VH-VL binders against Cytidylate kinase (cmk). Designs and how they scored, part 26

Target 1, 230 residues: Cytidylate kinase (cmk), of Chloroflexus aggregans (b8ga54)
Amino acid sequence: MRVPQTIAIDGQSAAGKSTLGALLAEALGYLYFDTGVMYRALALAALRAGIDPDDEAALSELAHQLVIDVTQPTVADGRQYTVLVNGEDVTWAIRSPEVERIVSRAARFPSVRREMVRQQQLIGQRGRVVMVGRDIGTVVMPNADLKIYLQASLAERARRRAAELRSRNIDMPLEQIAAALAERDALDAHVSQPAADAIILVNDGLTPAEEVALVLNRFVYSEQALENGH
Below, E stands for the ipSAE of ESMFold2; O stands for the ipSAE of OpenDDE; V2 stands for 0.75 times the mean of E and O plus 0.25 times the DockQ between their complexes.

## First folded at step 21 (VH-VL; framework fv_indenebart)

Design p22 (from j1 with heavy chain S30R; at its last look DockQ between E and O 0.77; V2 from the best seeds 0.00; counts 0 for: pae E 2.7 > 2)
Fold by ESMFold2, look of step 21:
Structure p22 (fold): chain C 230 residues (1-230), chain A 122 residues (1-122), chain B 115 residues (1-115)
Amino acid sequence: as target 1 above (230 residues)
Amino acid sequence: EVQLLESGGGLVQPGGSLRLSCAASGFTFRYYAMSWVRQAPGKGLEWVSSIYGSGGYTYYADSVKGRFTISRDNSKNTLYLQMNSLRAEDTAVYYCAKEGDWELLYYGMDVWGQGTTVTVSS
Amino acid sequence: QAVLTQPASLSASPGASASLTCTLRSGINVGDYDIYWYQQKPGSPPQYLLRYKSDSDKQQGSGVPSRFSGSKDASANAGILLISGLQSEDEADYYCMIWDSSAVVFGGGTKLTVL
């Protein structure tokens, strides 16, 4: 019996999805990426083509013309993956503030989302992938071998976000952080729901190392896989 | 696309008051922290104040604490700076700046206005 | 004891590289800070160039060429802005910035002359 070839991680903002996803992928030698990069790549292409991000017809046509791929890192420059648009390496260009400002606007159209999901599905069909997002286990990879929905209390997520800011020497009131997270939860509520077959992992009180070990030992390297051979 | 337009600058005598405005467009104003940064003639940049999306959380440079009040009206997409007890050293171009990522990480002042000039002179 | 110290001026030739430093005061460590860089030309507002915390945690400003890059020199307690392939239009004032607890701090700026 084989270890899971496709792993979907969904969950709440600041619950640690990217940390878990990256560590699992490293342990397994798998591709890791968050699916937001697909929409950032489209947004970049739209900006370069002078396409209005509110023009649904033009964006949908562009989405169908683009080939967006995500691969293992091809350059040792701190990246976690390489993002290609029609063969061009755009890994860092998609992280510009201008792209980040419009990605939600460009991504809101169902026709755009449908094409981006289709391309995500093609990447997932290659296997050996950990995808992180909000609807991976329900929409992108409904047949993923392993689905995890990651949760933590609002208080814990606010504390973790505060610690991230303090690691950059930014002191922000915990109440403000909690309010921002709650607003994000409300914005995501209709999309970010666990798949019926997802394992719900509440990670309050777990370190990243403990969380990864738990997932690997309980859900990836099952005793049944070991019983079936070498 | 993103635009910040400052207004309300002018000549004022020491001890006087002035209110600056910054009209914002091209982004969802309430998601972003906003800042005022000033630059005295021939000098470098000096941060003045920042305010977060709710408007309840404000920060001030020590040089302006107790004299300046930052505020915002999210329904009008407008940032304000109320400047009281003005001094000659407050003479500067005042820039409105949009801070980055609304998710509370990776702050930066990624878009700046053209500035409005405040002159404090008798 | 300024929080951030930048040399007042720097000169370099077209096509060469310039390395602009932003030194943090004693008592704080550059490794714990995001270092932001801004370019300002006469009569214009500052323009965001980039942010650097580490090679895996950085951001290029919109439309900023890849020949602008950030790094850190831990032994000098400094952030570094590297501009390679200098062009005459790179002549400007350059400011570094950090968030320091509850305040934002700018360096004094470096006037880069391309000659």
Scores: ipSAE 0.484, ipTM 0.774, lowest interface PAE 2.7, mean pLDDT 88
Fold by OpenDDE, look of step 21:
Structure p22 (fold): chain C 230 residues (1-230), chain A 122 residues (1-122), chain B 115 residues (1-115)
Amino acid sequence: as target 1 above (230 residues)
Amino acid sequence: EVQLLESGGGLVQPGGSLRLSCAASGFTFRYYAMSWVRQAPGKGLEWVSSIYGSGGYTYYADSVKGRFTISRDNSKNTLYLQMNSLRAEDTAVYYCAKEGDWELLYYGMDVWGQGTTVTVSS
Amino acid sequence: QAVLTQPASLSASPGASASLTCTLRSGINVGDYDIYWYQQKPGSPPQYLLRYKSDSDKQQGSGVPSRFSGSKDASANAGILLISGLQSEDEADYYCMIWDSSAVVFGGGTKLTVL
């Protein structure tokens, strides 16, 4: 029985991908990260270089010049991972509002994405990784040992998001949250689909701990999980 | 470059009305909640109002409830504050501020305008 | 209903560290709140500095130097803004802020003087 060395988690927005990924990685002693952090790193580098997020050529060039790495936490400051750009720790710097404002623009170009995927794949090749993001099971790690597509009803996702906001003492109308999630679902529907060999995990009614337990028992430590391999 | 530019401030008598505008640029306006925050002369910051989404969800400080109305026109990237029944204590610099993207769990009023001055005096 | 209390003023020397406190009213736990900090210089609008919930949940404002950091003092039920290596340009008013349901609450502000 072989424990999956590479785990890809895709799924709907607000389905809990990051939570599942982080907890699963923790349970296994694996690296966890959202591939989005690498795009944020690019955006940060672009900002520092004064590159327009709409300048595809410049961004592509920058992407090829950057060495973006993600590793296990190197500092005990609460981080889940360490993000490096050309050896510089940018783990917290990529969380700036400035980066957030432009990351989508900077990341939309196919040439940029290709390079980011390449670098993501390098990390994946190391093994012992739980990677979360978009098209992980289909594009980034098509040969991942375990692929999970996390799915939850709109209502459940809205409730979870609402709870997250409430935990920050922000009361957001549930209807607004649901509408926003629905819009995102619509936008992602044509671009983000589960891999053919992905396990569809519907997590309605499950706690994060229950999800992790389910994945570990059924798909990580069981022989049945091996049948999902390549 | 993200920018917010307030306008519409001026001198008004007690009981009068004034409409403030905030022109936004450099970001996708419709995706972000917007807020008004005011500052009386020599005083601290006071939250006035916030608007979320397309405008269906609005919130107000108790001090302005029933008198002020926040609204937005996403097609014009403009935030508004209709102020009615103005009082002397409403005298302040009024700032518009961009909030973070709550959907992505980014918060805070990360961009502020330069402010527009409202003076309520007889 | 939430009340944030800040000292009216604080003075510190260049190069020193300053700790600005934002004390929450009794009955509400600072551990449950995101604390936002803003800097305002004379004649200018406030500038967002950072948000701090915990060491694993924090956000730095754009262009804000790393010498600005957030923390909490549970015993004092207060949010803390830490400014290391004080510089003359750090002289300003500093406001803390929290969300309270659908409302935003600001502290009274602290005038930081760099001697």
Scores: ipSAE 0.161, ipTM 0.643, lowest interface PAE 2.1, mean pLDDT 90
ESMFold2 (binder alone), look of step 21: mean pLDDT 91; pTM 0.937

Design p23 (from j1 with heavy chain T28D; at its last look DockQ between E and O 0.35; V2 from the best seeds 0.00; counts 0 for: pae O 7.8 > 2)
Fold by OpenDDE, look of step 21:
Structure p23 (fold): chain C 230 residues (1-230), chain A 122 residues (1-122), chain B 115 residues (1-115)
Amino acid sequence: as target 1 above (230 residues)
Amino acid sequence: EVQLLESGGGLVQPGGSLRLSCAASGFDFSYYAMSWVRQAPGKGLEWVSSIYGSGGYTYYADSVKGRFTISRDNSKNTLYLQMNSLRAEDTAVYYCAKEGDWELLYYGMDVWGQGTTVTVSS
Amino acid sequence: QAVLTQPASLSASPGASASLTCTLRSGINVGDYDIYWYQQKPGSPPQYLLRYKSDSDKQQGSGVPSRFSGSKDASANAGILLISGLQSEDEADYYCMIWDSSAVVFGGGTKLTVL
């Protein structure tokens, strides 16, 4: 029985990828991070350098110059990970409104993404990592020991979202929630598909804890993992 | 770049109508709920209306129910506020605001426009 | 519906801590609500600061310094915005907000002056 050292989590929008990733990593003592943070780090660096988020050449060059690292939390301030840019802790800085405003623009260029993927792969090579994002199992860590594609029915996702909204004293019809989720699914369907060797995990009816337990017991600490190429 | 830009404000007589627009850019407009919040001169913030999803679900403050209509055109990334039967008390700077991302547990109105001024006066 | 009451003004010295209160009335329990906080500087639109439901359920706005934090005072039935290490740039109006039955309710706002 082999414990997977690299875990890739892909899946549908609002399926709970980040939650699963974080909890799974915590259970295993692994690094967790969403690859999106690295793009945010780039955006931050771009802002600091005065680089236009529409300047592909400059952004590409910047991406190649930056050393973006992600590590386990180094400060007990609620962070799930520590993000470093050239050694500087930018974990919270990357969440600034300014970064939010430009990150999508800065990250859209293939040259930039290619470099980010390269750096993501470096982190993955360290092992003991749960990586969440887009195309993790296919592009970022194609050789991940465990690939999970998290899936949930539209109805289940809508119910979950409805519960979240109710906790905010917002009563939105399920149909509206479902419609919004469906639209996002349609958008994501073109950009993210499960890896051929990914396990499809349907988490309908599961709490986050149950989901994690299922993954651990069935795919991490089980002979089943071997059947999946682990 | 995430940006909201309001327009359509101006001077209008009581009982008149005005249509505000909010041009959104830099994010998936269709995914997020949008809100209008107004601020009378020297006063605090007052929520006006919110629209969720593709526009099939809307909320209104009691003060504007039956008079104001919030809508959106996702193809144009634009939020609207149709204001009818305007009153002096409707005089305010009107802000459009983007709601947060549920998946990120970011629920506040995280992006605001600069506002457009509506003055209702004889 | 729900009413949020905020002190009209508050003054504090640089470096000190400022505690802004948002008292819920109309028989509603602060424990049941997420409290949202916004900062507005003169001539500018409001800026989202944070959301606080509980210590285990809270969210900090993007780019908002950690010196801004939320809490609740159950005894006072109030949300609290705490600003530690007060800086001159923190001088602004602060508004609390809740969702109440799909309606947004803002407090009256507190003008914070940094002496």
Scores: ipSAE 0.030, ipTM 0.528, lowest interface PAE 7.8, mean pLDDT 89
Fold by ESMFold2, look of step 21:
Structure p23 (fold): chain C 230 residues (1-230), chain A 122 residues (1-122), chain B 115 residues (1-115)
Amino acid sequence: as target 1 above (230 residues)
Amino acid sequence: EVQLLESGGGLVQPGGSLRLSCAASGFDFSYYAMSWVRQAPGKGLEWVSSIYGSGGYTYYADSVKGRFTISRDNSKNTLYLQMNSLRAEDTAVYYCAKEGDWELLYYGMDVWGQGTTVTVSS
Amino acid sequence: QAVLTQPASLSASPGASASLTCTLRSGINVGDYDIYWYQQKPGSPPQYLLRYKSDSDKQQGSGVPSRFSGSKDASANAGILLISGLQSEDEADYYCMIWDSSAVVFGGGTKLTVL
C-alpha cells in the first residue's frame, strides 16, 4: 500500500469538489461520493415514514434506525455510486424535488449530524474512498491519508457556474450567481473550515485535468508520498 | 405539503388590467425561481415569465414584454403578475409554478398551482 | 420554424411501450439541452415527470414511476420520453420543455391514447 487509502475533499461551494473527487476516484479505482447523499437518504426515509423533517427527536430516532450505505455502482444507468437504505436501492429516489426541498431542514440538527457522521465513518473505514463534503477532513475522516481543501475566488466560481449554465443554454446574470454563492459561503462558514493538515488547493486557472494530475503527481505518487506509504 | 394557490383572474375588456397573485407555502420560497405559464382554451402551454428569488431577476416571453410585470414579496411568500394592456390573445388559464433550486441545476417546474382564469373579451 | 415540435397524437396498447419525441429545430443541438417532460390530464394542471440531459445528469419527478424515462436521439435531434408498461392512467397530454437562453419554450404537446 503506497498510496492514500482515504481521501477527504472539502472546500467552497462551486469550487469543483465533486469534479475533482469523481476524477480522482476514477483514476484510483476508489469509491466516490458526496456525503450530502446521506442526508438525502434520511430525508427520503422521513417522507416515506410521515415524519416531520423539523421534528428533531423523531428525525434523530429515524437516523438511528436506518442503515445507509454507499457502494460502487451496481447498475449501469449513469450513476456514480449506489445508495442503499436498509438494503433498498434509493440512488435516484433521493434526487427527487421533494427530497431536495427538505434536505437542508433535516441536515441542520446536531443529533442527526452525529449519527450520519457515525455511518459515514463506517463507510470510510473500508478504505479506498474519496469523500467529498464540508467537514470530511475535520470530522468524518480526521485521520484521512490525504486531505484537500479546494478554494477559488468568488469571481472564478461565479464564472464557472455561469459557464455550466450556458452549457445548458441558460443565461443567468453573473452578479446573481455571485450573490447566491456568497450567501452559500456565509451559511457554510461555521462548518466548512480546512483541517489543520489539509492541503489548500487554490484552483483559479486550473482545469479539472490539471487538478487531477497535480494531486496524483504531487500528493499521491510523489517520491515523498511513496517513501511515507509503508 | 408544497402548495401554490392563484387568484385574481376574471373577465376584463381589452386594454384593461389585472393583477394575479400566487400564495406559496410548504417550502423556502426565496430560494426558488418562480414562473407563470398560461394555457389558452384548447391550446398548449405557453411560458409567460420567470423571476429568480436570489436577486429578483426577471424574464419575459416576447408576447408580454412591456405589458406584464412579474414580482414577488418574499415576506408574504407571494408571487405576482401585473397584467396591463390586455388583449384577447391573453385569454387563458394562468398557472403559477415553482422551479427547482438553480444550485442543483435541476430546472423543472416541479409544483404547479390549480390556475386562475383570465378572460379578455367584450 | 417552431423551436420544439411534437407529434399531435400517439396511440399504444396497455402493457406496451410508447416513445414520445420532442424534436428541436435546425440550428440547435439536442445534446446541449436539458429536456423537461410534463404530463397533463384533462381539467388538471401539468405535472412534472422528469429532466434528461445525459444518463449521468437526470432527475425523476417526485412520485413518478421508474417506467417513465428520458433519452435523446442525436440523429433525429430529439428528446425522447419512454413510457414502458403502459397503463390506462398514462392517457394524457405530454409536453416537452427547454430553457433556451433567456426564455422557456414548450412543445405543442402530444396526446397519448392507451387502447
Scores: ipSAE 0.445, ipTM 0.756, lowest interface PAE 2.9, mean pLDDT 88
ESMFold2 (binder alone), look of step 21: mean pLDDT 93; pTM 0.951

Design p24 (from j1 with heavy chain Y31W; at its last look DockQ between E and O 0.39; V2 from the best seeds 0.00; counts 0 for: pae O 5.6 > 2)
Fold by ESMFold2, look of step 21:
Structure p24 (fold): chain C 230 residues (1-230), chain A 122 residues (1-122), chain B 115 residues (1-115)
Amino acid sequence: as target 1 above (230 residues)
Amino acid sequence: EVQLLESGGGLVQPGGSLRLSCAASGFTFSWYAMSWVRQAPGKGLEWVSSIYGSGGYTYYADSVKGRFTISRDNSKNTLYLQMNSLRAEDTAVYYCAKEGDWELLYYGMDVWGQGTTVTVSS
Amino acid sequence: QAVLTQPASLSASPGASASLTCTLRSGINVGDYDIYWYQQKPGSPPQYLLRYKSDSDKQQGSGVPSRFSGSKDASANAGILLISGLQSEDEADYYCMIWDSSAVVFGGGTKLTVL
């Protein structure tokens, strides 16, 4: 009996991809990561090297010089994975505001993206992995054993974001949050489409635990899922 | 390199008007809230106004409501502050600031401009 | 009544520690807030240092030395910025900041002098 060895999770912003991915990986003993960490690692290296993140040629050359790896946690400090750049542990450094300010600029170049995707594919080839992103099932792991495209209504996603903000004493109108989410969806639309063979999972009204149980029961451990995993 | 460049400050009489601009570069401008924060001579920081995303959601300190208007032009990566009915207590350095990335749970102001000076004096 | 109160000044010796306080007014509880800290040197804009909500929910600004840290004193209803191993370059004004609903509030600032 064989379970899916590679699981791709794509979907809408604020639909809960990271939560589902982390819980699935935990249940299976798999590596979990959001492929955005690859671009954050490159952005960090560019900052340290003094490379202009708008200089495609310099950034592409840097991307080819770096070996970026993602592994199971090597330190018990609350991390979900370990990120290495040329063997240096950068797991926390890539989460800085400085990195996040430039990551979208660094990531937009096709030559940069091609190299990062190549390195993501090498990680995926090791198997026993849940990758989360925008184009995992279409580009990074087109042959993934299981592909999930996660959706939630705009209203549900806005409600979830509003609750998180209120837990920090930030009171934003729900319609303002919904408008921001819709704008991000529009900017992502040219990249983030479901693979033709993806399972479309609409998670309105589901708790994370219910969602994970649904996926495991229907798509990982079912007889039909095990046959498709061959 | 993220950069914010303010302009439009100067000397103005009480009751007058000024329009401040802030040119932004090095990030996806439309994704982030932008703010004006001022600092009177020898005094601390005072938040003035914030504007979100598409520009339809604006917030003001009580001290400036009805007199100041924040706006943005996302196609030009530019933030504005229209200041009307200026008073002596509006004299300050005005900073343009960018809010952090909400996906990283960072809601503070992470990048600041160098400021532009507004002096309101008879 | 000010929402955030900071002492106007604080002095400490090189190599010592400085503990800068940011006291919230009565009616709100420091435990419920992210406390943001900013450093400002003369003639320069403020720069982000760190955010602290709890030991498991905090963030250090990139390039900010680990000798800068945040904490809270619940009995004093205050956020704390601790600077250990003080260096002359730490001489600056320090501001705390919170979100208060849809508005941003700064403390009055503390001028730290390293003697």
Scores: ipSAE 0.344, ipTM 0.731, lowest interface PAE 3.2, mean pLDDT 87
Fold by OpenDDE, look of step 21:
Structure p24 (fold): chain C 230 residues (1-230), chain A 122 residues (1-122), chain B 115 residues (1-115)
Amino acid sequence: as target 1 above (230 residues)
Amino acid sequence: EVQLLESGGGLVQPGGSLRLSCAASGFTFSWYAMSWVRQAPGKGLEWVSSIYGSGGYTYYADSVKGRFTISRDNSKNTLYLQMNSLRAEDTAVYYCAKEGDWELLYYGMDVWGQGTTVTVSS
Amino acid sequence: QAVLTQPASLSASPGASASLTCTLRSGINVGDYDIYWYQQKPGSPPQYLLRYKSDSDKQQGSGVPSRFSGSKDASANAGILLISGLQSEDEADYYCMIWDSSAVVFGGGTKLTVL
């Protein structure tokens, strides 16, 4: 088994896709990004252009006009990747509350998604990429060398999310978190299914480090490479 | 456009009661936590209360606990603050604030109203 | 609960950099907290500026110029708001904020004067 050049990671919300993706990419020296950042970039561009997030036609046109690129970090400011819109670094600009408020609306249109997928595929074709998002293994990179679908029990995901909130000194009720996650699961149930050739990885009880080690040893490195101590 | 508009402020005697309202628009109200923050004349910001999620989980500053009640009507996109047993030190501009999306780990109060003035005086 | 201390006032010249500090009370580690910053101009409500947890975990408010940035000083146990290229329009009160066990805590605020 050769080292995969393209790695697709799908999975349930709060399953830890971003963490796995980032750590895998780091271990391999690959590009990591969540495809969501491209939709955020579109949303940012829409805001700047004064385009209504409910205006499908305008958003579609905008999407076709934009060149959204994602690269490895170009600035040592803690970023995991660099997001470019028409050559402009918008890596941090896409993390505004204003973008947060509209990104879901702007991204819901099939015409927009189709164009975003096209641009995502361009990035994927470069190789040496770990891509996280929605329908990566089925739609964005159907020919990815390695496809992972990350799963975790609702209880585990709720606990993880609770821990994240507590780390920010926010005590959110577990049942509220679980309810929110369950709702999200229900919404995603029709669109986020594992690719037929995806590895189903259940990460209950695993630390991020253990999870990454498991993936690297079992699915990334060849048996020969493992024998050589890599 | 996301907008918050406070109302209900006014002059009230110590020991009196007042109910503030905050009308929200431009976003899915029920998805976000909401907060009240007040500012006494010439003073800094003081958090008063917050309400979270569909379950209506509420939190209060010690200074208002037992006297103030935060609530919301999602069908009306309205946040409320029932203030009882008002004291002179409750005199302030009261701001309604929208919090970020906690599911995405954004917790800032990213939208504020213009505020409504509450004056507690004999 | 947590206590945030801010200098009452700070003055700086146009074009200079201003560093506003938000010192956490002894016993709590600034590294464990997201630091939120707000700007308030006279007669206006506060405006969200940014959130800073770390260099890899930070958020810029909508429409907030890039000259506003957050950081932390572990040695001082403080959050820092840095305003580079200070402009006259930056004259305002600045408040830091943290979450503490589902409670919000504001600093006392710093009045920034642009000379």
Scores: ipSAE 0.022, ipTM 0.556, lowest interface PAE 5.6, mean pLDDT 89
ESMFold2 (binder alone), look of step 21: mean pLDDT 91; pTM 0.939

